# Designs tried in a protein design chat: VH-VL binders against LON peptidase N-terminal domain and RING finger protein 1 (LONRF1). Part 4

Target 1, 211 residues: LON peptidase N-terminal domain and RING finger protein 1 (LONRF1), of Homo sapiens (Human) (q17rb8r558to768)
Amino acid sequence: TAELSHLTKNVPIFVCTMAYPTVPCPLHVFEPRYRLMIRRSIQTGTKQFGMCVSDTQNSFADYGCMLQIRNVHFLPDGRSVVDTVGGKRFRVLKRGMKDGYCTADIEYLEDVKVENEDEIKNLRELHDLVYSQACSWFQNLRDRFRSQILQHFGSMPEREENLQAAPNGPAWCWWLLAVLPVDPRYQLSVLSMKSLKERLTKIQHILTYFS

## First folded at step 3 (VH-VL)

Design s15 (from a_y7s with heavy chain E108Y; framework fv_umesolerbart)
Fold by ESMFold2-Fast, scan of step 3:
Structure s15 (fold): chain C 211 residues (1-211), chain A 123 residues (1-123), chain B 107 residues (1-107)
Amino acid sequence: as target 1 above (211 residues)
Amino acid sequence: EVQLVESGGDLVQPGGSLRLSCAASGFTFSSYSMNWVRQAPGKGLEWVSFISSSGSTIYYADSVKGRFTISRDNAKKSLYLQMTSLRAEDTAVYYCAREGLDSGGNSYWFDPWGQGTLVTVSS
Amino acid sequence: EIVMTQSPATLSVSPGERATLSCRASQSVSSNLAWYQQKPGQAPRRLIYGASTRATGIPARFSGSGSGTEFTLTISSLQSEDFAIYYCQQYNNWPLTFGGGTKVEIK
């Protein structure tokens, strides 16, 4: 409604790192501009802001992910520990500035649904193949690296029965993208996709590179 | 099959008003941003207006700001352009166009296009 | 606004020849550049997007190249159905802008 319209125009943008739907993104905030941004997000009741990586040409990237504030711990020394989780993906329509932090007019992204029965069967087969490859990749990592991933990101999400129930597709895809050791440009490319088939295909190619 | 069908083009006098409609079928209308693009007789293409998938973000070409209003009804799968204070230079074929289906980067190139609807502003 | 300049305005070629069309942006548009074909009385038809990606169903004789401010559309071994007006469009910045068009006609 009013909240929804407020969340698409002049949205505050934290320019720092990649964020993904359903994936935790804990932040340590000490810069005054970002502390102000987070305070405003809480006070207005939206409890959300955008996260984008830096871009050499346009200040920050054309695609990002909304972060939902779960909890905030204000420390005595002025630092803030902000527990967030990735929400909706977005593309940037127009860039702006407010009180030292970046803003953007945004449009939320949703996957385009596949409706043909044969295409749905092919999508399920691709999904199952890629999920299996992801499990193999993770289990074949050295114990130290596997332990670090589990510590920071938790366990890989389970398969979902209906691949198209969520607007962003299966949660395990985003968990995997967060943990894969790939260039941010590839991560950004995958984040921007509106096709689950294209996203699974790209992830499969990345996994094959590491096999 | 993916289709866009425009309607509402007519002959109107300078200073008049007209409303164009575009009916979408064959795709999830609410998932795509929409645009109006016009073409004056014997001239090139000119982008007119943009509306985001939810309708919350709207942009206009400077030539139509304050005179034209873009809107959409996602339940009816329809796009609209309300034109007021029409001028002779607004005479053109008006195309409804959907954002292109692409992965990665901006997708504000156009596919599909409607067949167009002719607006003639003349006394 | 970003001004898109196409050259030449008119290109006269014979069937089977190579046609090279240029599109220049007044400032960088990265690779956010599309090409369209338009025949008289018809809506534009998408050909290329992302400067070099052929849209589905577009023949291999059409190819796009370039980035930043200089872009080229090449039609190898021109066919009779390729005689049309071609437009480039940048989608890097608002407002969206088109070139003035290049008319490809029979020599």
Scores: ipSAE 0.054, ipTM 0.671, lowest interface PAE 7.4, mean pLDDT 89

Design s17 (from a_y7s with heavy chain D102P; framework fv_umesolerbart)
Fold by ESMFold2-Fast, scan of step 3:
Structure s17 (fold): chain C 211 residues (1-211), chain A 123 residues (1-123), chain B 107 residues (1-107)
Amino acid sequence: as target 1 above (211 residues)
Amino acid sequence: EVQLVESGGDLVQPGGSLRLSCAASGFTFSSYSMNWVRQAPGKGLEWVSFISSSGSTIYYADSVKGRFTISRDNAKKSLYLQMTSLRAEDTAVYYCAREGLPSGGNSEWFDPWGQGTLVTVSS
Amino acid sequence: EIVMTQSPATLSVSPGERATLSCRASQSVSSNLAWYQQKPGQAPRRLIYGASTRATGIPARFSGSGSGTEFTLTISSLQSEDFAIYYCQQYNNWPLTFGGGTKVEIK
């Protein structure tokens, strides 16, 4: 198993949409600056770049997610179809620019582990409840929307035995956040959370709203 | 109990070197960025250096850039500051300070602080 | 770098009086401003972060206000333990910078 490359300084940033750990993020790249960015990532062997939503105050949001390039299909007209998957979440420390695209110095995020046994039990109960609500929501979704989600994001991930094994928490939380029709501000808020309990509570609130 | 304990402060000659250490306990060290802040005798606070939670991002004040090196060992729960080419102007109490919240948003305000370790640079 | 200017340098007040401390940034720091209290021989103690959020355990008589470039720390009814030096700090931009401090001393 090859180690993932870690970039933290002058990281190229694609300012476009939300991205989440473990979630596929297929991109259609047509702007010359981003075509250059993608080609550089491939040529240097890094095969990674950051993804952030725009922020009018700071040009782009203070939080984002790294995207790992899995495949690239170059079209005859110069456009590229880039198959990516979300990696580590990050906080933006310093903003920059390079050849028309944004760059950033970043710090990777991970969840703070719950240590108390009673709190871990309560976290498990909350998790199982919210997971069941998420499954119910997805299964009761109209067939057309379910088919679109399955094609684009795949099936909802299975429950994980150890809720705190992954640094970003359970994969299904991020899959669900990617498919829920919520405002990017709410998505960004959840992406920035360091507490699995807080994230599950927020997801539960969103699911209740759409039920 | 959340604690930071500095050590390594000493009297050194101008041009000399010194290594400061900070031992962390009572919290998940690897989840927080760490900083060094100094205070010259009778003067105010001056930020010296930052290291991210993973150790991959480092910043220095212009006054120490090229002379000081910040590092951390997450397994040992320790923060370090290697000082070289020391000047009289580097004389100060050096504080180890933790980011206020686990690494995430804008939380580079400091809590806790260590007790400080005195570095005196004189001939 | 962002320069933080605190005024006055020294504030002489009697116990029970209101103390108002000012902190000005040379450019906008949004609400990313913290206040610290330092007593002789001690490390600084955090009081306020995010311009107006009181840290856990800090008495209600301490309040912070402001955004952008102009910030104020107010101590509504000064107690004997409040005589100290107070520092503001911006954490909006690198490098991180502190004000020069305001010494609150007994009249």
Scores: ipSAE 0.000, ipTM 0.463, lowest interface PAE 18.6, mean pLDDT 87

Design s19 (from a_y7s with heavy chain G100S; framework fv_umesolerbart)
Fold by ESMFold2-Fast, scan of step 3:
Structure s19 (fold): chain C 211 residues (1-211), chain A 123 residues (1-123), chain B 107 residues (1-107)
Amino acid sequence: as target 1 above (211 residues)
Amino acid sequence: EVQLVESGGDLVQPGGSLRLSCAASGFTFSSYSMNWVRQAPGKGLEWVSFISSSGSTIYYADSVKGRFTISRDNAKKSLYLQMTSLRAEDTAVYYCARESLDSGGNSEWFDPWGQGTLVTVSS
Amino acid sequence: EIVMTQSPATLSVSPGERATLSCRASQSVSSNLAWYQQKPGQAPRRLIYGASTRATGIPARFSGSGSGTEFTLTISSLQSEDFAIYYCQQYNNWPLTFGGGTKVEIK
């Protein structure tokens, strides 16, 4: 399919910050190259681009997340205010350049579904335990920090009935990863995981550290 | 326990077509990108084609581009290579190979490899 | 494409001797370089990845070094089972490319 080929080859990459599935990522864009990138995304109708953090060895990280443009304001002084939300995660297969911004050929990531009955039961138990720990951590934050999180990221997503319905797993995991004060190395590690069990286990360790 | 088994190699006339298959077992096939690598008799290894875990990203060596089509069926745990317009220089053992990742997340060095299936394009 | 050149094409050594195999890339491949061993009638066997990381189960006598464009595979004390053809492969850029191979044979 041409559409899938277009969405995975020569994908424009904004090299800036971590982005996560379902999580808002508001951007203030000043650089002409990124303004051009965003304009092209809108004009072509894709309304998407990739987001990766910088990597000193390779220019940007091997994993990232697609951002879907929800709204954009091009200001007279050359600034752009772009409202985006995280979409699919990806692995970088090839790096390139186009008109001053980075591009990549990518492969979309999705969680490997667990089909064994005992493993599904254990996954649900782990999920419920970690979700409770996350709720406790958030509720115990000082009002100032809680208010700031609510303003920028919105409220913590509700528990989902089917843990494996979404290809990226439950939305609350990504919301939590975005708000936890952790090193980008940990965030990138979790973003790259294809196992919901592994992701929940890592999140649990992080929460225990901050408890 | 992790295994790749190729099949479909045969003797084919120049200009003919052939479809190779690779059956995977012992690992979650849908989580890994797959490759075809060939080796002409008495010659070295040559990378032929890549397909990502979902099937959405595909690459070909210039020597086969436009003639070969890589595909996969994750439900059947199978990888395919449809070969058309075959030439004498396509004669080779064709290996199915799975990606392996390094600690940095870089991939496309290979483990495991299948045993290979021989394609002979003659006459 | 990135051209991988291996030298020598054939290396004649005696058991117990050190063998040093070279692999050169036409442009930088960082450390994204793997080495494989192939014996007659068999599929290739992975030895080294990331230029210098030994794969699990590979004997300590095998070591890889280098980065950028110049890489070496060293077998410190050649055993009888080490007589084989060795291939380097870059996985830094598409298309993926292999070296032409170095045949390590008995003197």
Scores: ipSAE 0.000, ipTM 0.448, lowest interface PAE 19.7, mean pLDDT 86

Design s20 (from a_y7s with heavy chain L101I S103R; framework fv_umesolerbart)
Fold by ESMFold2-Fast, scan of step 3:
Structure s20 (fold): chain C 211 residues (1-211), chain A 123 residues (1-123), chain B 107 residues (1-107)
Amino acid sequence: as target 1 above (211 residues)
Amino acid sequence: EVQLVESGGDLVQPGGSLRLSCAASGFTFSSYSMNWVRQAPGKGLEWVSFISSSGSTIYYADSVKGRFTISRDNAKKSLYLQMTSLRAEDTAVYYCAREGIDRGGNSEWFDPWGQGTLVTVSS
Amino acid sequence: EIVMTQSPATLSVSPGERATLSCRASQSVSSNLAWYQQKPGQAPRRLIYGASTRATGIPARFSGSGSGTEFTLTISSLQSEDFAIYYCQQYNNWPLTFGGGTKVEIK
């Protein structure tokens, strides 16, 4: 709806962990301020809120990802289990507070499309190379770690025929970034990128480090 | 090649209206946010307005709020600035500019710029 | 709004000399700062973005440095085509703001 599409001012922010487009982000919420935030999101019909990691200088990072609420289970012990999935990425323009939780005015991010035919072919080749490296890295993980990833994040998404069809690029890039054991600063850097080529190049460097 | 071509600048009387256009070519217009930046004769650069790639997010400089309206037509690859209640201090060359994006994904430095179109508000 | 202050307003330099231009932000803008060159009758030309990244096609004699609130544009061995007005711009916060410009002129 128009209301949901225009959610850019005073957006509620859950300051906790990294979130990525298309990637499931299950949450266990017990803090009163966040339970209130989620309850409001459901009651107003937006069923969305922002997710950012904490940042010492600015209280939370300059970039984040919207989470869409898929389902909520209220437990007798006061916890709420919230099933969410990552949506649009955003840049923080202004920080605020409301009833104990953070808010932000935000600007949504989209990847810049490559239009030159030769550059598109080079992008496809880079994509296919990095995807193959990702598959090799995942298949070579010890069984216990592979099982844990499959349980929490599901299987790696299939390659997409049109690399630039989605505004955030291929889903497998975000799945991989969620499962790679890298510093949150590195993850945040990749999340903020508007270039698929830069994102693939950075992911490739990470994979090479773990090879 | 990537190009922005502006048109619509003219001599107008105070209180008048004028519509500026900017035609984009050589890139996927719908994937980029766009801005208007102006420059009064002999003065510095002043940011005027921003519109996101989809058109959903719009910002204005305080000096033009309520008088200027930015819009875009992604199918026509065109950016517009509708100006009303024009004042002498609105006299400037108006540039359309595409967002530049750095390695970290931060944007709203400008590349490319249009050639500019002159708006003169005078009796 | 973040106020951008450039100094000096005018810098007189001889060809072959080093020119150093300063830009100060009233609040931290991280590294989200760009530099533009403008010659009479022309649109601004991007030189530097991200405080220190030289744009494609910009000669190596142009370099940018700084972060937070203090930034510098340096032109080593100034050439005749470098006489122009230079503007800094922050893109960290809305509204976007420019410095007042530094005019680099022949001594």
Scores: ipSAE 0.000, ipTM 0.465, lowest interface PAE 18.0, mean pLDDT 87

Design s41 (from a_y7s with light chain N92D; framework fv_umesolerbart)
Fold by ESMFold2-Fast, scan of step 3:
Structure s41 (fold): chain C 211 residues (1-211), chain A 123 residues (1-123), chain B 107 residues (1-107)
Amino acid sequence: as target 1 above (211 residues)
Amino acid sequence: EVQLVESGGDLVQPGGSLRLSCAASGFTFSSYSMNWVRQAPGKGLEWVSFISSSGSTIYYADSVKGRFTISRDNAKKSLYLQMTSLRAEDTAVYYCAREGLDSGGNSEWFDPWGQGTLVTVSS
Amino acid sequence: EIVMTQSPATLSVSPGERATLSCRASQSVSSNLAWYQQKPGQAPRRLIYGASTRATGIPARFSGSGSGTEFTLTISSLQSEDFAIYYCQQYDNWPLTFGGGTKVEIK
């Protein structure tokens, strides 16, 4: 945890796809630069790196998520299969390069806690409403699509007793964003939010659009 | 409600030192990066320094590198600027400013700003 | 460093008229550009960020446009409270830099 807090400068960045807190992100690594990056991550004991999606300006996005390496299989043909899971979110402060792969100075993000009792009650009501809408959306998908999601992402996480216990909010929000067929611009917008209320509101709007 | 209040500005001799403070209220200080921006009398705005929310990443304008030190105390909700080897050209109103909020984009535009504190370097 | 150039340095406009302020970057800053208003004796006030997004509470008469190196702030019908100095700022790369300002004054 302390190690992660100190990993803020010249962080290696894998430019590929969206990643989210608590969500698995399996990677097939074949490019020499990324094989080197993964090897270094393991050798230094860090066992994590940043993941950012590329943007339309031929650069990587201003926000991303740290990936924690759970397992690595080095194959005889030079490929690596890397089992990762999303950790802390971050925003990019400064971009750099190292031996062919991107790096960044980053700042970790966490949600701003709501303290007012009436606001907490309203947040709980919004959360429960949006969670129910998400469950309905998922259960009403075609059987084949639902099966594919379960195979690749697992089941939707259950509701948590304390909505503000985790610094990134409830895990089901991130699972849902990973499976919703939305443009990375919308996903990036939600990833960057420091307010659980704003995130739930945005997710609700997305779900309504698909309903 | 959201507020930044600077203090510590004073008249100092060339070569002197001064410490500026900025007190934050009405928001979760530890969740935002902070900046110092200055403005010389009758002149435009000049960015001075940046510090990330945790304090681990710091940047300086070339004009102040090696002379100024930015720091923060998240428990006290305070931002600091320690100035040394002051020069006449450091005379300015110094503003503390918080990063803005922008979904999916860079956030190093400024909202809110403090009221400013005047530093005069003169004999 | 990225040099920000604002033009004109001074713009004289009558109330009710349209004011157009320009900001040019020495290299591309994408849409990472903000506009601020500053009145005498006051701290700057944010107006626009992301080149075109109007900040909360800012009147609809203020609009921003542009991307890359050329940016414009437009005040569609100037009110008495709009006479001020306006600054653009890039936040695409370090160090952060401001334009020299455009003073909007009454004719």
Scores: ipSAE 0.147, ipTM 0.723, lowest interface PAE 6.4, mean pLDDT 89

Design s43 (from a_y7s with light chain N32Y; framework fv_umesolerbart)
Fold by ESMFold2-Fast, scan of step 3:
Structure s43 (fold): chain C 211 residues (1-211), chain A 123 residues (1-123), chain B 107 residues (1-107)
Amino acid sequence: as target 1 above (211 residues)
Amino acid sequence: EVQLVESGGDLVQPGGSLRLSCAASGFTFSSYSMNWVRQAPGKGLEWVSFISSSGSTIYYADSVKGRFTISRDNAKKSLYLQMTSLRAEDTAVYYCAREGLDSGGNSEWFDPWGQGTLVTVSS
Amino acid sequence: EIVMTQSPATLSVSPGERATLSCRASQSVSSYLAWYQQKPGQAPRRLIYGASTRATGIPARFSGSGSGTEFTLTISSLQSEDFAIYYCQQYNNWPLTFGGGTKVEIK
């Protein structure tokens, strides 16, 4: 962790899918460039790399999420299963390349803390309302869809008493974004937000559409 | 109230050194990247330097590389610009500027700006 | 570096008229373009970001448009307080660069 804040220059980027803070992201790695990237991450002791979606044929999005390597399983068929979990969000400042994979200079994102007592009360009211809407949406899914989500993403996180304790806000917001059937452009927009209020408002609008 | 207040501008001889400060208030300073932008008398705006929210990533305009050093102290809510080997062409009002907030991509447009501090390099 | 070119250098208009200011980038900056207003003796004031998003508190008579390399700032029904110098800035590539400015003055 003493080196985590230092990992901001020439960070290796896996260009593939959306990743979110606290959300598991299991990867099946078979491409030589990414196997090299993962191997280097493990050997150097960083055990982290960035994950971004593609936004053009030869580029990737301006925002992403760091993935922390928890375990690596080598399969008999020659591929590797890399067990990762989302960590810090980041903004891309500069793009590069190294041995066939993308790299970036990045800046980590954290939610801006709300300090005013009245604003904190309003934020809690909004949070509790949206959390209830999320629970209702999930409970009203057909049993097979709910079972599929539980199998792949785990259970919905419990609401937190201090909703500003984590730098990325409540974990349930990110779990929900991973399971909601929304366009990656909306997912990327929400990932980039530094305001918990803005993020909860956007999630509420999405939930209202699917309710 | 969100504010940036620059200080340290002075008259300096060519080859001299000067340190500028920018005091931030009314927002969580440690959450924002910061920039220095200058403007020579009667001329346009020129970006000088960038520092990320943690201080880990720094960029400079080619005109000041090797002579200027940007730094920040998040505990003191302050941004600094250490200037050395000053030249007549460094004469300008120096503005402290914060990154803007934008959900749609890069955020290095500027809001707010400080009032500026004048640096005059004269022989 | 990306060179930002503003035209015209000076625009003479009467109050109540429409002013149209142009900004051209030497290569694509997508929509990562901002506009600032500066009055004599004052710091620049943000007007538009993301090429077309009006900043909080900015009057509706200010509008931005464009993408890629060609951008426009339009001031409809110009007011006396709008006589100032206007700068465009790209924030797609490092180093960050500004246009040379367009001075909007009384005809």
Scores: ipSAE 0.055, ipTM 0.700, lowest interface PAE 7.3, mean pLDDT 89

Design s44 (from a_y7s with light chain N32K; framework fv_umesolerbart)
Fold by ESMFold2-Fast, scan of step 3:
Structure s44 (fold): chain C 211 residues (1-211), chain A 123 residues (1-123), chain B 107 residues (1-107)
Amino acid sequence: as target 1 above (211 residues)
Amino acid sequence: EVQLVESGGDLVQPGGSLRLSCAASGFTFSSYSMNWVRQAPGKGLEWVSFISSSGSTIYYADSVKGRFTISRDNAKKSLYLQMTSLRAEDTAVYYCAREGLDSGGNSEWFDPWGQGTLVTVSS
Amino acid sequence: EIVMTQSPATLSVSPGERATLSCRASQSVSSKLAWYQQKPGQAPRRLIYGASTRATGIPARFSGSGSGTEFTLTISSLQSEDFAIYYCQQYNNWPLTFGGGTKVEIK
């Protein structure tokens, strides 16, 4: 919406875990500061906030992902169960604080579209190859691990007909990054990329390492 | 080749106005934040202003706040600096600079720099 | 604003010698510090970013170190083309700030 384009200054930041475009991120909110943040998000109508991992140098990482609130259940003991899904990625420009929770001025990230027809064909080939490798990796997991992934993240997204239609590229890339056992530094590096080709190449290298 | 070319520098009277332009080529302009940095003759570098890739976030040095306006036109791949109420202290070479690209994403160190355009404010 | 102080203001060295340039921040800037080289009549040239990462195409004789408030640029075995003014810049906090520069000149 138009309202989303205005959320670039003093954006509330939940400092906790990695979040990715299109990927579900269910939260159990028990700290008073975050309960206040969620309540404000709902009352103002934005129904979203930023999610960043902790960074001891700057308190939270330079890159994150917006979380869109789909549903909230307020429990009698003051806890909240918040059903969210990842939205736009962002870069942190300036850090702040409000009533005990972090805030940031942010810049949204979008993939740079390739326009050359030959480059688009090569990108499609790379995409299809890496997608096949991802499917093979997932199908070769032990049944118990596959079941756990399905329960937490849902099924692997299907291929998209136009892989440049979404500003963040294909959803399956983010689903895969969420389930792969990679170091947070690598996850953050991939989240910050503005090139689908670079992201697919990095994912391919990660898959090869775990295969 | 990634390139930035400034233009618009001129001799202006104190209290006057001037608009600087920076033409970008060789990269996706709309994906990078841009900055203006100036250097008075024989002196050091001074950061002037920042504009985010979309144009929604803008920062200014205190010395130019209220007098200078940074803007961009992503379709024309151009960056602008509208200067008003010019003072002798604004005399400098003005550089257009792009945010740097590293393995951890982009940051406000500068690569590339333009060649600069000279603004002289005197009576 | 974070004040960046460079020392010495001028460093006189002979070709082949080692030059060590210092940059101090009035507050911690983590590792968000860059170094630039500027020759007369030219725009600044990027050398180092992230305090210690050498930019593409920059000779190995240039190295950066430090974090927090104390930073160093070292030029080993100075070449004739290295005589220039060097600036440090922090990009951790707004406004962005530069040091006053260190002029490296021939002895």
Scores: ipSAE 0.334, ipTM 0.771, lowest interface PAE 4.4, mean pLDDT 90

Design s45 (from a_y7s with heavy chain S53K; framework fv_umesolerbart)
Fold by ESMFold2-Fast, scan of step 3:
Structure s45 (fold): chain C 211 residues (1-211), chain A 123 residues (1-123), chain B 107 residues (1-107)
Amino acid sequence: as target 1 above (211 residues)
Amino acid sequence: EVQLVESGGDLVQPGGSLRLSCAASGFTFSSYSMNWVRQAPGKGLEWVSFISKSGSTIYYADSVKGRFTISRDNAKKSLYLQMTSLRAEDTAVYYCAREGLDSGGNSEWFDPWGQGTLVTVSS
Amino acid sequence: EIVMTQSPATLSVSPGERATLSCRASQSVSSNLAWYQQKPGQAPRRLIYGASTRATGIPARFSGSGSGTEFTLTISSLQSEDFAIYYCQQYNNWPLTFGGGTKVEIK
């Protein structure tokens, strides 16, 4: 809800993998610390926690994505099956610790809106070009790779009429970033961007590399 | 043009209070974290306070903690610094500064800076 | 807090010469280091961020290098408008901290 959008201090952090806005992130949780973290998120009603990749020296990255808990299944053998979806992106302001799991003070990220009419026109042209390149890349994948992607991530999202309607930009950008076989350093670079133009430009460069 | 304009600097007696304002224009104020940085006459730069874009996260330098309060009004595109229990060592030009924007995301290097407003604490 | 130490405090150089300014952090700040130029009566002007990235509009004669604890700002051929005080700033840890400044003055 709107009230839960204020979760910014001492946010629990699951240190594991990249997560992206609107992209499903199913989790199989075995460690007691993370089972406790997830249980607390449910009990407090926030039903959210942060996801960051690990960094050098047992720390975690400066940027991440909130995961919204859609469903949880606690199994008798101690496993937890957690169905989540990516929400807001964030930057880490301060790191902490609680009962064996990491916490952070965070600042939510959103794209800076382009207001100039000519710049909006150029942005739409760039978007359409990059979207077409992404579609071509995906359809040229071998059948088994394409089938695996569809099974785990679903179909590439459709182009959106208003490119700046969502705070994180078009959903297809994040779907594509989740699917592209790129280094976590590049993924973090794209995740941290506040400019849709820069994000589309970076994605275009990545796609060109695989062409 | 991206611009920050400070106001409110004045001569104040020790123990007094003063409120500084910073008016932003030329950018979406609500999308950026803001900072106050001060500089005593003939001295170097000293970071004073940080406020996140929503106002939910605030940090202070130890020298001002408990005496200064940073706040913002995103609808008015304004940043504030409420100063209380002022001391002679608080005498400085106070700058309003925005977080830098680059392709690596947001960072607390500063661009733009305002022109500064002078606060003098003396009897 | 992380202490930033700049050296020398004052550097006297002639126009056309190279100036090399040093900044040392008491703990690693990765590449989260910025350089600013300040002229009398003016607000600081950003020059470099991310230790080595020149900000838009900054002349190519300005270059930054370093990572971790040791950083350098180099002005390859000093122009008359470059005489100013230069500050380094780390933005890796709270509180944010600045160096004491290096004054670049005409010989």
Scores: ipSAE 0.173, ipTM 0.704, lowest interface PAE 5.1, mean pLDDT 89

